VH-VL binders against p38822r5to271. Designs and how they scored, part 10

Target 1, 267 residues: p38822r5to271
Amino acid sequence: LSIGNEIKDSFKETHKWVQNNLKWLKDIEQFYRERAKLEKDYSERLSRLSAEYFNKKSSTSVPISVGDTPTTTPGSIEAAGVVAWNEILSQTDMISKDHDQLSTDFENHVANQLSGLFTKLDMTLSKINGFNNDMVNKKDNIYHELEKAKKDYDEACSTMEMARNRYTKASNDRNKKKLDEKEMEMNKCKNEYLIKINQANRTKDKYYFQDVPEVLDLLQDVNEAKTLFLNDLWLKAASVENDLGANVSKRLQAANSVVKQNKPSLN
Below, E stands for the ipSAE of ESMFold2; O stands for the ipSAE of OpenDDE; V2 stands for 0.75 times the mean of E and O plus 0.25 times the DockQ between their complexes.

## First folded at step 1 (VH-VL)

Design r7 (framework fv_rovalpituzumab; at its last look DockQ between E and O 0.35; V2 from the best seeds 0.00; counts 0 for: pae E 12.5 > 2)
Fold by ESMFold2, look of step 2:
Structure r7 (fold): chain C 267 residues (1-267), chain A 124 residues (1-124), chain B 107 residues (1-107)
Amino acid sequence: as target 1 above (267 residues)
Amino acid sequence: QVQLVQSGAEVKKPGASVKVSCKASGYTFTHYGMNWVRQAPGQGLEWMGWINTYSGNPTYADDFKGRVTMTTDTSTSTAYMELRSLRSDDTAVYYCATEGIYSGYDLGEAFDIWGQGTLVTVSS
Amino acid sequence: EIVMTQSPATLSVSPGERATLSCKASQSVSDNVVWYQQKPGQAPRLLIYDASTRATGIPARFSGSGSGTEFTLTISSLQSEDFAVYYCQQYNYWPPTFGQGTKLEIK
């Protein structure tokens, strides 16, 4: 009797707990969308910076000072230093594109996938709630039918007892006929009650030993799926950021090799 | 038994908005999400978005973000889709559809039951 | 997003013959594919889900097969009411995506 209400409360509490865990996915999604925006903005600013200094170098001369007065020295340290500086600017522009790629990767491989994960699991949670309510309603309807059949049988027993008392006090054919009629009505109600008892027992067994464990397992499955996919997405986020690091390292190594060729005069 | 009944056809001018209703019957409205799909004349099906009818939280397809609003009224078992800033290429039949009423509790967006469709014509 | 590509665009077949419609996913969608039928002026009707499971009330002449990236819908003995447009859809990944459709017409 009382266990059905406690199971209903357990589902409601578990469902709410899972639902709250899903809502956290929206916060994580927002974080990666903001990371993507930051990387995009950084990429654009870095590209503009490198372009501005390319234009400055191509349009103006930069004097080299030796001692107290500035001077411009063609075909000297300036020439080798300008080649190294242009390579630093070029590699800086390539690094800006690496950050643009990271922005795209966060959006496509992390944030959009988190949005999809939330949507699919939210849909699944809604379906599980529907399944649970259908199970509870089916069980409650069968118990309602049993209670009605019991009431009908109890009333038929009472009317048969009255007819029996009348026949005992006055044993005539009319009272015997009434007793037989009420006994037949009672037996009909008894058979209907026994049918409903059997139905309720089978429903009780299915509900408590099969349906309830199944619905709670489905709620656990949603949370486990969330955890597994979220872990995979966090690993993907780390992977795309590691790819940025590898690309930046490659750019810096290329710049370093040109810088190392910019040597002062050693005789 | 289960059915989705949509509001009637509409004719709109470019720049206007349209709000299509979808009334559910024969099932518990808040237990199943509602999808919106459109079909331009002679074209295929285009998913527009989905709304969780229990929480009221929508998810929109990227092509419609910023122009579409999906809502529900659980007291009347009715879902709504509003499309703003209409263009001539928004002329289409708009469908509501449920996800997985007959497929059970499994993950999926198999659309079991569809509304009859609402023709929205955008013309001057 | 997952692109679903249907072929052919139009298939002309005589009544009583077999029709085979193809659907290809741009990456594996496991068996999470549905097929819809749409007749002129009507909403789509669910035929097949989970690649091969017939929806309730769908005649046995409709069958689906496939897994991964390649899927087929077969109609074993075409009836006059089967001439319609058929769409595939994947639901393995969000968002759900539809193929462009195959029009099945009487030859």
Scores: ipSAE 0.000, ipTM 0.481, lowest interface PAE 12.5, mean pLDDT 84
Fold by OpenDDE, look of step 2:
Structure r7 (fold): chain C 267 residues (1-267), chain A 124 residues (1-124), chain B 107 residues (1-107)
Amino acid sequence: as target 1 above (267 residues)
Amino acid sequence: QVQLVQSGAEVKKPGASVKVSCKASGYTFTHYGMNWVRQAPGQGLEWMGWINTYSGNPTYADDFKGRVTMTTDTSTSTAYMELRSLRSDDTAVYYCATEGIYSGYDLGEAFDIWGQGTLVTVSS
Amino acid sequence: EIVMTQSPATLSVSPGERATLSCKASQSVSDNVVWYQQKPGQAPRLLIYDASTRATGIPARFSGSGSGTEFTLTISSLQSEDFAVYYCQQYNYWPPTFGQGTKLEIK
């Protein structure tokens, strides 16, 4: 029964599956790095745009009238419009900075963490693979020893039989002595063979019923760990983006508050 | 007994390179990663990076990227850390350290075995 | 990177007394915190991992507690050999980062 080969195959398949899942982490990492780049680019472009429009000359001068009863004049209204526009541009610039922060957050709190996660899990996977190899090697070594013991026993039996035949043909003290020696050796080899059989059986049982399942469980643990940490990072990614949204909303509200002061009428 | 033995103290000029060795014994070298941590005189600890001793794949801290190279020789169970373009502020004791040997924690950098440290002095 | 802040910088305590060292993370690091002891001229020695688990061979007088952002190392009854510098470290996020250390000295 080639149960061993089937189990080995199962391990290999599971191992490969886990490896593929880990590689997937790299893809996800790259995705967030690319997003970070987009945010950075957007930030820079938006910043430049806002600066450009800040530098544009306003056709409307802001008259400052200091009086006992300040009233809204047409000029003041126009000035209010300019003030509102400046605030919008200022807040736009701040929004650009918020996007820059998101870029940084994607890099530091998501992408780099994915990279680290991959590294950790990769090491763990390597360790598991090492353990598996050790177990397989131990098993194989015992089987090799068993085969050797069997061969030795077979040879000892053959030599004993030859000695027996010689003694049968010539029943002298010399031949008797040789027969006794060969019989002793045969029995020694027999005992060794029996010991190796028992050892091999124990090892086999341990390997298939304890060690392999344990290794598979370890692989599962790696996969579960991946999932848990990945989920956390996805949540983190969403969180930092939500923060951007919140900041953007705040900036827009600030601008709106000023815009609302830009009244269309003097009253 | 599990132990890490590092190479001896080094004195280097600015701009030079230093390569520190760390020989592992008492455990399966390729089953545990090797980390490098340095400590400037009177200062705290700084993680430099680590290497997967099985795959040979290193991961460096951002501050050292481009200047540091970590390698291993599995036949001798030895890890190496090379730091290039040395500056005076690179003067420190450099440690190799492994994780998870005694703690059993597979996913964390809890350094349970340390080398004795290698003093690298960078002076003109 | 995560900033680990230890307090106090120096702690003076008498032998036989209780020492409490604090470590704060700039953000939640779950329970992925370790404590090290370092004596002059020696490498750091692992004391606690996973915030509260003692490393092998570490005396019972050492204990760790905390989760999230607040962590504590406690030495219930200080022995003469316990006077050293203690570091906390997080390994929840990359890169692993250390606190600046607390020097425990004899009062």
Scores: ipSAE 0.026, ipTM 0.519, lowest interface PAE 5.4, mean pLDDT 87
Fold by ESMFold2-Fast, scan of step 1:
Structure r7 (fold): chain C 267 residues (1-267), chain A 124 residues (1-124), chain B 107 residues (1-107)
Amino acid sequence: as target 1 above (267 residues)
Amino acid sequence: QVQLVQSGAEVKKPGASVKVSCKASGYTFTHYGMNWVRQAPGQGLEWMGWINTYSGNPTYADDFKGRVTMTTDTSTSTAYMELRSLRSDDTAVYYCATEGIYSGYDLGEAFDIWGQGTLVTVSS
Amino acid sequence: EIVMTQSPATLSVSPGERATLSCKASQSVSDNVVWYQQKPGQAPRLLIYDASTRATGIPARFSGSGSGTEFTLTISSLQSEDFAVYYCQQYNYWPPTFGQGTKLEIK
């Protein structure tokens, strides 16, 4: 009984610990979902800003003229400035697309993978619970059958003892026949009881020395799988964020290059 | 005998909801997850989501989040899939399917037992 | 999302011949690939899982191979009942994704 309670508490505690660790995966998933949303919002706002200023420039642009002579040949300082501004707006739009890509990467390669991991580990944990319940029920059923067999044997022993007392007090053929019948029934019940003792002992040994350790190992395996996959996902998250940094740097270098080429010469 | 039996065909108007049932027999219902997969006429297979039959926790594909609900009734060994705000392009055969492979460490999604399918027609 | 690409879209072969169906993943999915068979008006039937393990009750003429990104389903001596649509599916990455299918038809 006390050993049974200790094992019950051990499974319950380990299961709860693993379940709480899986719940933590949902918090990590939610963080990357919200992080992705921030990147998407930034991307949309930045793209809109770029488009608005591109359109404003086009709508309000007026050719500069000297007196009544219009500027007919492009290639002036004015034209160079417009080219540089167009490049700044273009690279700003490209940066917005880089952030949109990061948002997509966080959703598809991090958050969705965390969701899938939780789903599969949660199901595995549920199957382990089912297996544990089946093992406990099987053990309980065997012990219940053992108790019934013992009760039947005890009753048969009592009945046989009454028949023996009757034969002792009145030794006749009728009482002898009845004693023999009750002794045969007692031996039948004794054999059933011995069979149930052997079945219960095998079930007990398997339960304590094989099944319980196996279930606890399976719970540990679930937590270990969670840890290994989560570590890989964190490395992936860092990788896609590093890619953003590299891409933004390239956009800014491209813009600076165009601006430098169009800078008026001091010569 | 292990089998999944689904509810009968449905005809719905755009904007309506449909609830498909999937009754399991021949195995322990709560030991295996239930997947939902649809197939539009002449098209391939599209995964919609799955439900943990022991805990009742569902996981939905992104395209169906917000308009699908998956539930179970363990007393009748039945899974349900409700799809709301139906569109004409939701016309499809809807299947339920179990995962039959249990390994203490197997996280696989091989669908081994399939229902017969439920045709849902959405037309105005 | 992992993209599974099957080829060819339609394969015409004669009964008794060998059919080879291909499935390509957009990135490595290890050996976590499943093959299904679907006949008109019927639900899909599991054929192969873990790239090469035949499901219970599936005839020996069906075999699967491959790992990483390239997978193959082979039917060695085509029977009349084998003419159907075949789908591959990966379960290495969430969400699970299906190929578009290969239709096997009589030449």
Scores: ipSAE 0.005, ipTM 0.502, lowest interface PAE 10.9, mean pLDDT 82
ESMFold2 (binder alone), look of step 2: mean pLDDT 90; pTM 0.922

Design r8 (framework fv_rovalpituzumab)
Fold by ESMFold2-Fast, scan of step 1:
Structure r8 (fold): chain C 267 residues (1-267), chain A 122 residues (1-122), chain B 107 residues (1-107)
Amino acid sequence: as target 1 above (267 residues)
Amino acid sequence: QVQLVQSGAEVKKPGASVKVSCKASGYTFSSYGMNWVRQAPGQGLEWMGWISPYSGKTTYADDFKGRVTMTTDTSTSTAYMELRSLRSDDTAVYYCARSPYDFWSGYHEDYWGQGTLVTVSS
Amino acid sequence: EIVMTQSPATLSVSPGERATLSCKASQSISTDVVWYQQKPGQAPRLLIYGASTRATGIPARFSGSGSGTEFTLTISSLQSEDFAVYYCQQYENWPLTFGQGTKLEIK
C-alpha cells in the first residue's frame, strides 16, 4: 500500500474511464452512419418509385363500347386529374431529395464531426499519457538515484565502523590512518545522500501535490470536452431531423393545394 | 537523439499498393503520435493522416478515404503507411513526422523522416 | 476543413532585407499554427510553432506573430540560405491543413 502505487492506480483508473467514454463516441458515430444509410436507401427507393409511376401514364385514348361494357376513349381522362397526379409524383420526388439531404447532413454534420471529436480527444489523451510517462520517469530516476546513494552511504558507514573497531582494539598509526580514510569516504557518501534526499523531497512534493492532480484534471477535461461537444452534436442531429419534418409537411401541402384547386372541376 | 528512418524509394504500376516504413529511435515510441505527409513533384505539402502508437487510433484526410491504412509495431518502434489502388497522381515523396507530447506544441510535426519517393507509372 | 491561405505566392527580396510572410486561416485557430522551411530535395524543417515559439536551433532572425486568423512569419536581415519555400499549417482541428506555400526568391 505505498502511496506511489496508489497514485499510479488512480491514473490508470481515470485513464481507463476516459478511454471507455471515448469508445462510446464511436458507437454513437456508428448509429448516425447507419441512420444515414437508411435515409439514403429510402431516398433512392422513393425516387425510383416516383420515376417509375411518372413513366406509367394513364391512357388518354381507348375506344368506348356503348351498350355492353364501358371503356375509355382518346382524351377521356380529365386534365385536372393528370395535373394532380403529376404534382403528387413531383412532390414525392422532392420528399426523396429531402431524405437524401438528411442522409448527407447526418454524415457531414454529425457522424464526421463525432469521428473528428474522437480523434482530437484520443490525440489529447495520448499527449496526456506521454506527459504522465515523462513525469513518472523523472520521479523514478530521482528515487533510483536516492536508493543508490543510501546504499553507498550504508556500506561506507559499515566500512568505517569496522575500521573504528580495529583502531579501538589495536591503537596504532596504521589503523588510525585507515579509520580517517574511511571516515572521509563515509562523509562523502553522506553528503551525496543528503543532496539526493533534498532532490527527492522536492520532486515528491511537486509530483504528488501538483503534477499528478494536474494530469488527473487534464483527463477529466477530456471527458468534459467530450460531453460538451457531444451535446452540441446531438442538438445538431435533432435540428436537421426537424428540418426534414418541416420540409415534408411543405411538400404535402403543395400537393394538396393542387388537388383542391382541381376538385371544383368535378362538379 | 531522435531519428526517423524511412524505407527506400519504390516504383509501382497503377492499381498496385505501396507500404512505406518509418523506424523511430531516440525516444519512447508510444509517447508520441506520428503524422504522414506527402508532396507531389513541384507541389505543396499534403497531410494524409495521424496515428497514435499508444492507442492504435488513426485519422485520415478525406482524399485518402478507403485507400490508406496506418499501423505501428511497438516491438520494432516502426510506423507504416500503406496506400492502395495507386494512381499516377500518387507519385510523391512520402514523409513520416513525429507529433510531440508537449501540450503547448500541439499536434504539429517536430522531427521529420528523410522521405520516401514513390513513383507510379505504367 | 480549415483552409490556410498564404500570401504572396512568391516574394522577391534582396539579401540583408526584411521579409514578411502572411498566413490566413478560414476560421479562428487561436495560436495553433506552425511554420516550416523547405529547401529543394530536403524534408521540411520546423521553424516556429504556437505562432511565435522558435524551435530549437532556429536563428533569432526568424520570428512569428499572430492569433486567431491572421499570422505572419518575419525574417530579419535575410541570409542567402533563407531563400526557400515556407509553409504554414494549422493544428487546431482535424484534418491538419497546410497553406499552399510562399516561395522566397532573390530579387
Scores: ipSAE 0.000, ipTM 0.371, lowest interface PAE 17.2, mean pLDDT 81

Design r9 (framework fv_rovalpituzumab)
Fold by ESMFold2-Fast, scan of step 1:
Structure r9 (fold): chain C 267 residues (1-267), chain A 124 residues (1-124), chain B 107 residues (1-107)
Amino acid sequence: as target 1 above (267 residues)
Amino acid sequence: QVQLVQSGAEVKKPGASVKVSCKASGYTFTTYAMNWVRQAPGQGLEWMGWINTNTGEPTYADDFKGRVTMTTDTSTSTAYMELRSLRSDDTAVYYCARELGDYVWGSYEPFDYWGQGTLVTVSS
Amino acid sequence: EIVMTQSPATLSVSPGERATLSCKASQSVYSNVVWYQQKPGQAPRLLIYGASTRATGIPARFSGSGSGTEFTLTISSLQSEDFAVYYCQQYDKWPYTFGQGTKLEIK
C-alpha cells in the first residue's frame, strides 16, 4: 500500500528522468547538425571567394611576348608575386575543403550516431515501460480475484446459515441433506478463497521485492549506457575538430613556403 | 397439488383475541416451516414469525412477542396463529406461507405457497 | 433489522413499455432478495428469488438484477396483466423484512 506507492513513485520519477535524458540526446544531435551546417556554409563561401579572385586578373598577369619569346627581366618580382597570390588562393580553396570534411564528419560520426543511440535506448525504455505495465496489471488482477473469492465465500456462509436455520425449524432428513450440501459448498468457497490469498501474497512479494527493483535497475542501465556512449561521441567530436586544425595548419605552411621563396636572400 | 386453506373472516372488538387457522394439504406437513405475514388495508407486508411444524417450536418477531401464539396440530396438518389484546391497528389480512425446504446455490425461496388470507377487522 | 426501501412509490407506464423498479437494503443482503407481485384481493405471487432467478411459470419479460444493497426488477414489453403492486423482501436475516411496495399503474 504505502510501500507500493513509494515504489510506484520511484518508477515514475526514474522513468521520467531517463526519458528527459534521452530527449537531451536529441538536443545534442541538433547542435552538431547546426554546427555542421555552419561549417558547410563557411566552406562554400570560402571556396566561392577564392574562385572569384582566382578568375580576376591582377594588374599584371604574365610577361608580354613579341614573336613568341618572353621579354621579362627585371619583371621577375611581379611574376613571383603572381605565383605567390595563386598559391594563397589555392590553399584557401583547400582550407574550404577541410571545413567541408569537418561538416561531413560531424554529420556522419557524431549527429547520425547520436540519432542511432537515441533510437536504440528509446526502444529499450519502451520495453521496460511495457514490462512494468504488465506487472502492475497482473498484480491488480490477482487482487480483484481475491476480492471476488472473498465475496463468494461470504455468500456461501450466509447460504449455509440459512440451511442450518431451516433444519432447526423443520428437522428432517431432506433439510439435513441440504444443510450438508451447503456446508460442502461453503468449504469449497473457503478453499478457493485460501488459494487466492496465497496467490495474492506470492504475487505481492514478487512484485514489490523482485520485479520493481529489477525494472528500476534496467532504467538506470539505460541511463548509464547513454552516458558511456555519449562520452565516446564527445571524444570523436574533439578528434575530428583536431584533424581540421592540423590540416589547416598544413595548408598555411604550404602557402608560407611559396611566399618565402619570393623573399630576396641577402647574406 | 399443494394447498393452504385459511379460516374465514373475523370481526372482533378491541381487547379480544382471534385465532386464525391454516390447513395444509398435498405435502408432508412436518417437512416445511409455516410463516405468518399480515397486511393492513392499503399497507405493505409485515412478517410476524414462523413455527417448526415438526417440533412445534415457534419464533416471533419482536413487535408481536407477548401477544402472539403459534401452534400446530400435526394430526390435521393445520397451523394456528392466535393474536391477543387486539387493537384497531391490528385490522389486517393475515396470511400463512410455507417456507421452501429445497433450494440451490443462492436461490433460497422463503414463501413458495401462500394461504388465501384471512381478514380480521377490529372495531367497536 | 434490515430495512428495505423501494422506489418509486408509484410508476405510471403504458402497455408495451419497459418498467424498472428499485429496491435498496440498509445493509448487504448478498443476493438474498425475492420479488412478489400482488393484485387487489389476492395473496402475493412469487416472481424472482435469489435476486435474478425467475420462479417457475413466470414469463421471460420479468428479470431481476443486483447484489449487496441495490436491486432492480425489470419488466420489458408490459402486458395489461402486469399492472399490480410489487414487493421486494430480504431473506438474509431474521426477521424477514419487506419493502413498502411499488404500484405499477396504467398511463
Scores: ipSAE 0.000, ipTM 0.343, lowest interface PAE 25.5, mean pLDDT 81

Design x1 (framework fv_ixekizumab)
Fold by ESMFold2-Fast, scan of step 1:
Structure x1 (fold): chain C 267 residues (1-267), chain A 123 residues (1-123), chain B 112 residues (1-112)
Amino acid sequence: as target 1 above (267 residues)
Amino acid sequence: QVQLVQSGAEVKKPGSSVKVSCKASGGTFSSYAIHWVRQAPGQGLEWMGVIIPIFGTADYNQRFKGRVTITADESTSTAYMELSSLRSEDTAVYYCARDSGYDYGDEYYFDYWGQGTLVTVSS
Amino acid sequence: DIVMTQTPLSLSVTPGQPASISCRSSQSLLHSEGKTYLHWYLQKPGQSPQLLIYEVSNRFSGVPDRFSGSGSGTDFTLKISRVEAEDVGVYYCMQSIQLPYTFGQGTKLEIK
């Protein structure tokens, strides 16, 4: 392939690769939002479960009528066991709050940050694409000006040759003056064409040896920024989940301590 | 490397509130918990509560129920302990201390302490 | 709440001699995963407490090897093999197996 086509293909391919990598951030964001929802659902169900059993009476009162006097008989209540059970339910509710907090942290410190990262990097990628388009347009404009200058020069050459033919057929002062005028015009067009050739060559060199490498480097920078910030967010996600483990452990230790204090000695 | 720097000494009247700050440096603020411990003159150490900045959640010693609030600002790496309805017996040095258990998993001890803030409650 | 009890409340030691401080908890500090949440701190005069020993027997960074911790369940001991002038202060044990964290009442170490 020609070098120009290879370079254009490289930008297109690299841009698409970076764009797909940024799109992947949206999948990671969605994962943490769904993960947060699971934690929220678990929290709400666990809180409901503990609340239901907090409201559940350990005693059942059954109305019994003896003659015309109603009497109720309370069910059994285990004093020591009830204290331990209430502590287990209380700590279970605290565990549900810990999971609710994890849900909130995944949304606020992971998913929302991933969304922000995507927006920032997508905007940067858009600016890089804009720069590339401006660069290509500038190159195309210079080449169009070059083609116009060449056409003008070619036309001036033709006009000068026509004037020379007229002078050759009829050698008089009028025809000589016109030939001189057309030769002067041709030289002006020639000078303009040479200027445009130099501009086009300079633009071509800048495009292939400076601008294209620069946009490819910028695309790489976007991907590197994505990787660095994503790694920071993964560390954050691990940290918030690690905190959940520590909190749940403490809740269970508290419950266990109350239960242990309630056990009678075996002598 | 790790430092906890607390706000300066305070003199307060009974019934008022005090808010003590603890700024952390030399580590990732969100990867550990900050505890508050007080020491009355000539007395031992008393645990007041903890904040886990990443969660924004705090737990308190029941002895201070309704009077203590611990908060954190991750943007400034600063934890705060506010004690309200002050009494003369709240005169103490208040310390913040770092608990790295939340970062390293199940390591619950105070590896670094602040320099302490003396709060004097005058009758 | 777990109650932590230290003995003695004070001791005076000649430099170079050993010192021993005991700490008892009202319930076991052994967690089901095998870790024991008992830690020792030193508060030098006019200074903040500093960590000496964590999880019964592990020396914190920078703590001299003359400090050692031992014990299990509810009975723990902090030993200083050869007391030096910089060891003067109040020693506290702490449990962190459950909230609230609780401290012993402190042991004051003085040089004769």
Scores: ipSAE 0.000, ipTM 0.353, lowest interface PAE 25.0, mean pLDDT 79

Design x10 (framework fv_ixekizumab)
Fold by ESMFold2-Fast, scan of step 1:
Structure x10 (fold): chain C 267 residues (1-267), chain A 121 residues (1-121), chain B 112 residues (1-112)
Amino acid sequence: as target 1 above (267 residues)
Amino acid sequence: QVQLVQSGAEVKKPGSSVKVSCKASGGSFSDYAIHWVRQAPGQGLEWMGVIIPLYGTTDYNQRFKGRVTITADESTSTAYMELSSLRSEDTAVYYCARSYDYGSEFHLDYWGQGTLVTVSS
Amino acid sequence: DIVMTQTPLSLSVTPGQPASISCRSSQSLVWSDGNTYLHWYLQKPGQSPQLLIYKVSNRFSGVPDRFSGSGSGTDFTLKISRVEAEDVGVYYCMQGTEWPYTFGQGTKLEIK
C-alpha cells in the first residue's frame, strides 16, 4: 500500500517531466509562426514596391521627335532600358512570391505539424495518466476490501467467542441457537477473507510486474516520439529555407540575361 | 542528347486558333529558354517570341502581340505556342528552339522538327 | 528592330570550290560585354535549321573545319573552303544582340 503510493509519486514526477517537454513544442511552434509572419510582411512590402513602380512607369513615356512635334510610335520606343526595367520589376514581384511561399511552407509544413504533434502526444499522455489512475484505484480498492474482510473476520471471531461463553454459562436452546448463528457468520467471513487474500496477491503481482513497467514504458515512448518527430520537422524547416535561396538565385540570373539583351539609354 | 519534339501537323479554318506543343528531353527544361520561329512556304525565318520556363517570363515580337501566347508546363517539360485569329498568311511551319540565356550565349542551339499549320482556303 | 541583309540570295558552286556569303546589320551587333552576337544557320532541304557558327567565328559542335566565320561591327562573312554535296541548303545569319531576334533573308547554295 505505502509502496504503491511511492510508485504513484514516481509516476507523477515522470509525467510532469514529459508534460513540460511537450509544452516546449508550443514554444517552437510559436517561433515558426512569428518567423512565417516576417516572411509574409516582407513579401507584401516587396510586391507593393514592384506594383508602385509598375504604375509609375506607365505614366512616363519617352517621346521621339518627328520634325518639331514630339510623338510616340508603337514598337519603336521599346528602348533597351524600358525592356530591362520591366523585367527587373517582374522578377522583383516573383521574388516576393518566393518569400510568400516560404511563409506558407513554414505554416503548413512546420508550425501546423508541430501543433498536430503536440495534440497527438498530449492526448496520448492523457490516456496514459487515465490508465495509471484506473490501475492505482483498482489496486487501492482491492487492498481496502482486504482490510475490511480481515476486520469483519476478526469481529465475527470475537462475537462467536462471546456467544460460546454465554452458552457455557447457561446451556439453553436460545443460547445454542445464537452460538450456531455466530459460528456460521464467522465461517462466512473467513471464506470472504481468503478470497480477498487471493485477489490482493493477484493484484499486487499484476501491479508491480506488469502495470507499473508498462506505464513507465509508455511515458518513455511519448518522449522518444517527440524527439524523433521534432528532428524531422527541423530538417524540413531547413529544407524549405534552402529552396528559397535557390529560387531567388535563379530569378536574378534570368533578370541578368534580359538586361544583357537591352542596352542602357545614353540620353 | 537534347531533343525537342513537336506536335503533329494541323489544318485550321480562318478565324480559329492553333496550339502547338514542344516537348524537351535530354536536358533540364528549366535551365533553358524556349523560342518560337515560323517559316511560311518558300520564305525566310521569323522570330515570334520566347519563354523562360523557370520564371514564366515571356516576350513577343510586336508583330504578333495580341494574337500569340507562349506557355510552359515544367511538370511535363513542354512549351506551347498558341496563335489566335488565324489568317491564310499564318500558313507556315512553326519551330521551337532552345537557347542557354543564363550563360550569355543567346543563340538557338537545338531545334524541334517543326509543325506545319495550314489555314484552309 | 535590327535589319539583317544577306548577299547573294543564291549561288551555285562546283564541288570542291569555295563559297562566301555576306551578312550586313542595320546597326552594330557588339554588346556592352564586348561580344558580337552574330550567328549562322543552315537549313537543309526538308529539315529544321541547324547551328553552324555562333558569335561570329565559333564553330558549333560537330561542324566541319571547312566552315569559318569572320567580321566585325555590321559586316560579316561565312566562308566554306571546299563545298561538299551535303552543304546544299539555305544559309541564314541571325542577330542575338537584341529582342526581337532577326534573320537575314537567306542564301540558297546549290551544286553545279
Scores: ipSAE 0.000, ipTM 0.356, lowest interface PAE 22.2, mean pLDDT 80

